# Designs tried in a protein design chat: VH-VL binders against Phosphoribosyl-dephospho-CoA transferase (mdcG). Part 30

Target 1, 226 residues: Phosphoribosyl-dephospho-CoA transferase (mdcG), of Bradyrhizobium diazoefficiens (q89xp2)
Amino acid sequence: MTSPCKHGDRPPGRHDLVFVSPAGWRAMLDARDDLAADSLLARWPKMRWPTIRRRALPHEATGVALGLPLPPSAGKKRVALLVEIDHVASVARPPSLQQARAYAPRNWWPTLDRLDGLALRHSVDARVYGSLAWQSLTGLDYVTGRSDLDVLFEFRSETDIDRFVADVAAIETSAPMRLDGELMSADGAAVNWREVHGGASELLVKSIERVVLLDRHQFISGATGS
Short names: E, the ipSAE of ESMFold2; O, the ipSAE of OpenDDE; V2, 0.75 times the mean of E and O plus 0.25 times the DockQ between their complexes.

## First folded at step 15 (VH-VL; framework fv_livmoniplimab)

Design s2 (from e1 with heavy chain I54Y; at its last look DockQ between E and O 0.59; V2 from the best seeds 0.77)
Fold by OpenDDE, look of step 15:
Structure s2 (fold): chain C 226 residues (1-226), chain A 119 residues (1-119), chain B 107 residues (1-107)
Amino acid sequence: as target 1 above (226 residues)
Amino acid sequence: QVQLVQPGAEVRKPGASVKVSCKASGGTFDSYTIDWVRQAPGQGLEWMGRIIPYWDIAKYAQKFQGRVTMTADTSTSTVYVELSSLRSEDTAVYYCARDSWEGYYMDVWGQGTLVTVSS
Amino acid sequence: DIQMTQSPSSLSASVGDRVTITCQASQDISNYLAWYQQKPGQAPKILIYDASNLQTGVPSRFSGSGSGTSFTLTISSLEPEDAATYYCQQYDNLPYTFGQGTKVEIK
């Protein structure tokens, strides 16, 4: 009996930051000979930087699937890791727009502020993922002139999604960067905000468990968990 | 500044259960790990286990497995530890503690709850 | 489980004295060690993390050193308010384990 998600508790999902125990890091790296020579990966646990939860591959039935994106200076390699659940030391949500702001290019600040204000007005919890998030988390250079702003918009049942995405689109018109991101329901299901804004009847819905096509109305109404 | 608030004391008979609460004030548990540590009178500190409320996962020390349950209510920013089949040896002050951001060391402690097990 | 052996179990020193407490781990825990101070009737308070980092608000007379298996807490000049029990704790791996404690008394 899947304990009904108590009202307000977001289930574990994509984009969650995962901190791994020291022993866990050793275990992960020892299991991967191909990573042994990577100086940045060796430094990662010492710097206390997080990983990100990813969808598990079919052969990763046990453990917690983690991702570690390396910065452009390190070839933008995405390292896939697997850790035992017992070695999960802590978890966190991605950084807020406010938290990430100080690490963003100055010309991004107006857009970040506008998005933050929009999110507040609509009672949406906005979080940053992608290059800006990792730049804020590590202090390493992730953002480039080609980088998009990736935002996770956690909406509620009362959120006017159509109006919200229209407002996001309006903000993008004056933004110095492309606005990418996902609308995430309370159950952790997420859709690209552009798909919603485009008026598609069917949406590609992504969760930690699956990728499915759902009716737009079903997604908006939060009926994704049945 | 985050504070952890615990009840002052609990008294139980042998064989009974006790549930101790730990409420965060001035913050939430949604991004933290909580450890439970107990201290018998005149003794040292003993780690009981940890819970990550956001994921609702817990790990217990082997000594307490089968008798201990840690739960979290994120809506009230409260974590609980329940210990069953109480023995006189379970008489101790029970502390909840919040771990550092990465979940390593304990940087904020509750004031502790004295649990007395007596016939 | 990682065993933490703390020494001495107790000591008595005068105000102004240099006090040293040691902790040994049964295996290499790198710098994943914390020191706590506990006064009677109070919860433990963290003093040092990562073996040598002073927690914010902790007096500079406290310092930590060591790595691997051997660690030291030092009070450079003992103050009356430093009368307490001190504990080391490893967080390299679960279960977390503490030293037995060192009771510091003022003469």
Scores: ipSAE 0.893, ipTM 0.955, lowest interface PAE 0.5, mean pLDDT 93
Fold by ESMFold2, look of step 15:
Structure s2 (fold): chain C 226 residues (1-226), chain A 119 residues (1-119), chain B 107 residues (1-107)
Amino acid sequence: as target 1 above (226 residues)
Amino acid sequence: QVQLVQPGAEVRKPGASVKVSCKASGGTFDSYTIDWVRQAPGQGLEWMGRIIPYWDIAKYAQKFQGRVTMTADTSTSTVYVELSSLRSEDTAVYYCARDSWEGYYMDVWGQGTLVTVSS
Amino acid sequence: DIQMTQSPSSLSASVGDRVTITCQASQDISNYLAWYQQKPGQAPKILIYDASNLQTGVPSRFSGSGSGTSFTLTISSLEPEDAATYYCQQYDNLPYTFGQGTKVEIK
């Protein structure tokens, strides 16, 4: 787009990786005995692992809402965090398919390579979230035999979305895992790729601020839906 | 491999403003925090503030609050610092620095822009 | 604000000497401390992060130690190219702050 949208001190990105400052971690651990008592969670600041931006709950009026999914060995719980904006030290994009490949099961590699090739041909930026992303970020065992491959496809205005999604569907037919993917516009609004492939006239559009139903061509063209 | 490219020098009169650019070459800013640090002639390093380009948010040292603005253009991998109401004490080299991935320390530095406030 | 105080402000030493530079923080900063080297006419360059971790490409004669409020940069055997000004910097809390610098000259 022409310029980033500012919403006071709460930026609008889904799937953004957020690094918390030393002071931010200290403040959270001092306030939350449950965090300090969990040996894996207490290790998070020492390892410098990021957190992930999440949608704020209604009672979280100020601050930056963050999440931290723990691995299956810790019960697969998702920890909710809330930090001051000044304690955000850095923000990063999710890992690319290329960055995550080495951490994936070997039988996933052909699917990852095909998706990466497809994304390159369509000028789509393809990244991972979910279990593979966290495995690549931490080195901990997140991916199981039942895990989905969660892919984020950031498209551009010139991207032929219908052709892209048809090609994703073709790749999935031979994949050894369920492919759970989102198509994301430059402003961070996203839809499930299957809704687009399935020809739905209205799409469930998710952003950091809301979930709304938009007309299919409004989303694809990038026009704002009310 | 990434380099931060800044203009070499700027000259201004007291009371004017200056806007210094910092462009990533061989890389991008889209997952990194950028600091601005200045150094008056013969003196030490002074942190001015930082910007998170991906979110286009900034935090300034209190000394500069009200006179400094940091902005980013992620489409060109460029960040800017603008300092207004210049005084002779603002004569310094102005460095941009890219932080480590977690945003803690400054691992890549630009070569600096000498801003001279004279007259 | 966290004040960082370096000692000495300058020193002169011979090639091969062991050189130590200290940095004192006004409050506990754990290990959130970096050391930078700045040669004349150049930008600073990082040497050490997290008080003791050597940055990639930095010669092994450089080392860092300390935690809490007291930190040391050591050059085990001074080389001619080590003539520079050295700065410590804390990143425990905003605003980030630097020591005033230590100028190292070769006799």
Scores: ipSAE 0.780, ipTM 0.904, lowest interface PAE 1.0, mean pLDDT 89
ESMFold2 (binder alone), look of step 15: mean pLDDT 92; pTM 0.946

Design s3 (from e1 with heavy chain S31T; at its last look DockQ between E and O 0.71; V2 from the best seeds 0.79)
Fold by OpenDDE, look of step 15:
Structure s3 (fold): chain C 226 residues (1-226), chain A 119 residues (1-119), chain B 107 residues (1-107)
Amino acid sequence: as target 1 above (226 residues)
Amino acid sequence: QVQLVQPGAEVRKPGASVKVSCKASGGTFDTYTIDWVRQAPGQGLEWMGRIIPIWDIAKYAQKFQGRVTMTADTSTSTVYVELSSLRSEDTAVYYCARDSWEGYYMDVWGQGTLVTVSS
Amino acid sequence: DIQMTQSPSSLSASVGDRVTITCQASQDISNYLAWYQQKPGQAPKILIYDASNLQTGVPSRFSGSGSGTSFTLTISSLEPEDAATYYCQQYDNLPYTFGQGTKVEIK
């Protein structure tokens, strides 16, 4: 009998930041000879930087699948890691728009502020992922002139999603960067906001467990068939 | 500034269970790791376990496995520790503590709850 | 499990004295060590993290040093309010473990 998910507990999300114990870092790196020479990876635990939760591959049935995106200066390599659950030291949500703002290019600030205000008005929790998030978290240069702003919008059942995405699109018209991002339900299911804005009847819904096509109304109503 | 608030004291008989709450004031628990540490009278500090509320995962010290349960209610910013099959040796002050951002050291402590187990 | 051994178990010193407490780990824990102060009837308070970093608001007379297996907490000039029990704690790996404590008394 799967204990009914208590209403307030969201499942682990694809964008969750994961901090790993010192012993966990040693274990992860010791298991990967191919990473032994990477100076940035050696520095990562010392700097107390997080990893990001990713979908597990089929052969990664045990443990917590983690990703570590390296900055452009390091070739933009995405390092896939696997850690035992016991070595998860802490978990955090991605940074807020407000938290990330100081690390963004100045010309992004008006857009960030507008999005933050929009999210507040619609009772949406907005978080940053992608290049800006990692720039904020590490202080390393992740954002380039070609970078998109990646935003995670956690919506509630009462959120007018259609109006919200229309307003996001309106903000993008004056933005110096492309606005990418996902609408995420309370259960962790997420859709690209552009798909929703485009009026698609079926949406590509991504979660930590699966990728599925769902009816637009089913997704919006939060009835993502557990 | 985040504060952790615990009940003052609990009294139980041997064989009973006790559940101690830890509520965050001035902040939320959902993005932090919480440790439970107990201290018997005149003794040192003993780590019992930890919980990560956001994922609802817990790790317990081997000594308490099978008797301890840590739970979190993110909606109320409250974490609980329940200890069953109480013994006189379980008489102690029980502390909840919030870990640092990365979940390493304990930077904020509750005031502690005295749990007395007596016949 | 990582064992933490403190020395001494207790000491008595005068105001103004330099006090040194040591902590030894059973294995290399790098700098993943914290020091806590606990006064009677109070919860522990963190003083030092990462072996040598002073927690915000902690007086500068407190300092930590060491790495690997050997660590030291130093009070450069003991104050009356420093009468307390001090604990080291490793956070290199679970389970977290504490030293047995060092009681510091004022003469």
Scores: ipSAE 0.882, ipTM 0.951, lowest interface PAE 0.5, mean pLDDT 93
Fold by ESMFold2, look of step 15:
Structure s3 (fold): chain C 226 residues (1-226), chain A 119 residues (1-119), chain B 107 residues (1-107)
Amino acid sequence: as target 1 above (226 residues)
Amino acid sequence: QVQLVQPGAEVRKPGASVKVSCKASGGTFDTYTIDWVRQAPGQGLEWMGRIIPIWDIAKYAQKFQGRVTMTADTSTSTVYVELSSLRSEDTAVYYCARDSWEGYYMDVWGQGTLVTVSS
Amino acid sequence: DIQMTQSPSSLSASVGDRVTITCQASQDISNYLAWYQQKPGQAPKILIYDASNLQTGVPSRFSGSGSGTSFTLTISSLEPEDAATYYCQQYDNLPYTFGQGTKVEIK
C-alpha cells in the first residue's frame, strides 16, 4: 500500500504519529492477550491516542510496525504493535513546540520559547517527541525531573545548518534540561544535532529503514535536496 | 478555521479523465486523512476512498479500483482525485472532506466540484 | 462491506415537532457512527460523531443515541432551517458507508 518516494515528497518517517482504526484495534486486542488484559492499553483506543511509527523487526515482513510508549508509572516500556496498512486511519506529525509548551514544566518555558523563535528565524519546523510529546498527546505524566527535551528540527534546503546548531548550543547553555534534538531532512533521515555542532566528518543517520554512517556532506546535500 | 477549496465545475467528454483539486486554506493537510465522496444528481453520498497525505497512500472503494487515483502535494496543502474512462453515470458533485484528527469521521467538507460528463 | 439502512426515506413534519430518524447497521459497529446534515445546494455538515457526541456549533436540539446495530438521530423541536437530508455513516471498518439518506420537509 506504500507509494514510491518522489523527489520533493516527504517519505514516511520514524517519528510519525499513527492513528489506528477501530477495526485495527479490535484485531490487535483479539490477537494479543497481553494488550487486552492491560487496563492502560485497553484505554488507548477509547481515548483515541496515537501510536508511533517504528522500525520493523526481522519477523515483521508485512504491515506497519508501531510502538506505544507507556509512561514511567507503567514501567516506561514501549509496546510493539503491528497493523495492516488498511487499519491505519490517519498519520500526523509530532506535536509542535508551541502545542507542547502548555504541558511542559514551567521552568522549561523560556527555553521552549527561545527554540520556537530560533526555528521561526531559520524557517525550521520544530516539533517534540519523547516524554514531552507523549505528555502533550495523552495528558499522562511522562516528563520527570531527569527528562531531556527531545526536539525534532525539520530543516529546508536554504537552512544554514551550521549556524542553526550553533544557536541551539547557545540556547542550551541556559537551559534547565539537556536538549536531545534531531535534525531531520525532507527525506525523513535524521541526525543528532550535537554531532553536527561538534564538527563530526561522519554522522550517524537514522531513518525508518536503517541506521547508517554518512559523510557530513552526503547528509547535508541529501537532507537539503541539493 | 480550515476551509477546503475546490473548483466549482468541470466538463468532460465520455472516455476522458478529470482531476479535481482540494486545497486547504487556513490550515494544513499533513496531519489529517482526506476522504473523497461523490453525489450523483438526486442521489445519496458515495464514499470513493481516502488518502493519507503524509504517506501519499490511498485506499479506494472496490467499484472505483483501477479507474481512480488519489494523490497529495503537501507543499501546496492540496490533494487530488483523478477519475479516468469517464461515463455519463460519473456525472456528480465530488466532495473532499477532512477527517477528524484520528481519521474516523468527516468533520470539514469542501463545497464540491460538479463534474459533468456529456457528449 | 457494512450496509447502513435509514428509515424513513422521507418525512414531513411541522415546526416544533419532535423528529426521529433511525439507522440500522448490518453488523455491530459499536459507537462508530456519524450523522450528517445536507441542505439543498450545500455540502454535508457533521452533526453527531461517535453516535451521541454533538459536534461543536451544532444546536442542542439535535441528539444521537444507540450502539451496536441500531442508531437514532433526534431533533427535539423542528426548526424551519432543519429542512434537509440527513445521512448516517459508519467508520468502524473500511470501506466507509453511508445510509441512503432521510429527507426532512416542513409541512
Scores: ipSAE 0.753, ipTM 0.900, lowest interface PAE 1.1, mean pLDDT 88
ESMFold2 (binder alone), look of step 15: mean pLDDT 92; pTM 0.947

Design s4 (from e1 with heavy chain S31H; at its last look DockQ between E and O 0.70; V2 from the best seeds 0.78)
Fold by OpenDDE, look of step 15:
Structure s4 (fold): chain C 226 residues (1-226), chain A 119 residues (1-119), chain B 107 residues (1-107)
Amino acid sequence: as target 1 above (226 residues)
Amino acid sequence: QVQLVQPGAEVRKPGASVKVSCKASGGTFDHYTIDWVRQAPGQGLEWMGRIIPIWDIAKYAQKFQGRVTMTADTSTSTVYVELSSLRSEDTAVYYCARDSWEGYYMDVWGQGTLVTVSS
Amino acid sequence: DIQMTQSPSSLSASVGDRVTITCQASQDISNYLAWYQQKPGQAPKILIYDASNLQTGVPSRFSGSGSGTSFTLTISSLEPEDAATYYCQQYDNLPYTFGQGTKVEIK
């Protein structure tokens, strides 16, 4: 008897911010000799900065797989970490567009505001990930002149996805940056919004557990969990 | 400002179960860790466990393992602690507390629920 | 488990006195220590976090110091409203553990 997915429980998903306990940080770093000399990683727990949940690799069957992207000044290295579940101290959603706005280049502000307004009109929860998110979370310089705006759009069953992505595309036409991002269903399955906008019959659907090709209608209808 | 609201008191017999609620007012539990701490009459504070509602994961103190269950309802911004096989020694004020953003120290507390276990 | 040993268990002091409470951890917890104040019939209230950071709204007469295994809460000038029980708590690792508490009474 599959326990009915309680309507309100968002499954652990990609892009979730994960705060690790002090003991957890020590454990993670002690397990990685290759990271011992990294001054930024040593500073990370002191600054109380989060990590990001990533898909676990096949050999990472136990624990919570975490990612830590270093800023361009540190070579843009992506550090893969693994932590025990008991050392997860807190979990947060990525920052909202509004939260991230103050950390964005000024020329991005109109686009951010438009996207925020669009999301509100469509009852979509819009969150920022990628360079802007990390810039907002750490105060370090992540955004460059080549950076895209990465947005996670959490939609509901009642959301007109086709109209929504069309409006996103319209906003991009006047944007100073490329708009990248994902449409995410309530079950945590996500698709690149451009794939949806392109009218593809099959979509590359990504979740924390798997990557699969799904029929467009199946994804939009939220039938990804069966 | 986030407030945590708990029921005032519960009375149970030995062997029974009690479920105490903790509701966030003025905010949500979506991005918070909630701890449960109890205090027996005239005694100190005892950590029972924590729950991370957004992932629905909980960690319990070893002392309460097998008897305690923490659950969350994000739709109502409510967290619950259930303690089974109650004993007289379980008579205490039970507090829920919200941890800091990173989930470290407890910065907001409920008013507490007095649970009395008596025959 | 990390044991927190608090001292003294109780003290009585006069208004205006300097009061010091100590907490010792069984292992190095860096600065991952909080101090709480609890008045009778009330929930605990946080005073200090990260060993020395004063929580917003807490009077400046309260201060915390220490790192590693030894920590101190100081009330520079005791006020009547400071009559309460104080607890230290480590959050370096689970399970979270508290000191036994220090009851501060006004003479």
Scores: ipSAE 0.867, ipTM 0.944, lowest interface PAE 0.5, mean pLDDT 93
Fold by ESMFold2, look of step 15:
Structure s4 (fold): chain C 226 residues (1-226), chain A 119 residues (1-119), chain B 107 residues (1-107)
Amino acid sequence: as target 1 above (226 residues)
Amino acid sequence: QVQLVQPGAEVRKPGASVKVSCKASGGTFDHYTIDWVRQAPGQGLEWMGRIIPIWDIAKYAQKFQGRVTMTADTSTSTVYVELSSLRSEDTAVYYCARDSWEGYYMDVWGQGTLVTVSS
Amino acid sequence: DIQMTQSPSSLSASVGDRVTITCQASQDISNYLAWYQQKPGQAPKILIYDASNLQTGVPSRFSGSGSGTSFTLTISSLEPEDAATYYCQQYDNLPYTFGQGTKVEIK
């Protein structure tokens, strides 16, 4: 039997959470004395916390480039990791706003609830990255009094982006934190929401493989071509 | 509560191909890895490979390398396994299974698809 | 490939008996071992993960132990509904592999 042609699948993205297999962790820890010596990093495989996809450096010939952001108490450093594709056990999207809410400071809850409502009205998938995401994934203290709320808004072709960002801006005026966020198209290309709200004719578009300036209309239509 | 829905049976002749679907009901695959496991009549379980749906990439057991293809369509919450150059020893029940969140063990199983290869 | 060997291949026991099934790995797999139960005509069902953790909804008469290369599934008091084939499976490294199975029958 012939199956349907696949459609609607997203290519790998820069915010993807990556779970490393037991063999993958063993290989990395055996090769890296700095990882093996750090008591917090030694907990990572035991707790089964994910890592995050990052853009590969030029010298990283093969494999999957991953990052591990440490909490502020550990100096806010990001540990660079490289793993074979066979050692990727699972991949997940970032936590949803709903999932992350329980881990946010209570004074953030009204803003999170308003963003959820907005996302529902516009059929936008809203997820968190940055400090709130890692706090929700690990339970460690990532969110501080100076933390931004980092939101990833995956929009659909029918989404009225200009109305959406105007509503985001309205929510921010009453928020107890700076709202930082990206609008992401179905093909994984993303732009900072403030550039769109500000009316820029050209947008700085980020994907896993490149950062380019694109015309506003080209980005909104879902094209990220060079 | 997620359920994995597969077709009940498929019949093929030797040399043909078969493509078996596995659809998530009550959930999606955008957070999980899916394994394919087969079981010949009266025999044990045999891991065929796994797919990471949001990346649409797969890893296959060596025995099947070159004959098996796994694909995903996250928009319909469906994964597929296709096995080509079928032989009579490929007669088996083919299960899809969803892994735990971190992709380690198989916590939800489909009911299986019986693929029969005969002349 | 990591070979998983179960013993016995089959057994017959009475209701109420303590049943022990073993699984040997050809190399150290730490605790990355699951146990599955399969009743005739049904899909496998997970019982135990990480060698000793009971999956939600599984009766407490099931337990798992072991690490490294040697693992045990125990049914403390066999019930009629436990008649099934049991499989161990390692997930330490690809390819994932299963034991050949242990068929448990009620006398």
Scores: ipSAE 0.750, ipTM 0.898, lowest interface PAE 1.1, mean pLDDT 88
ESMFold2 (binder alone), look of step 15: mean pLDDT 92; pTM 0.945

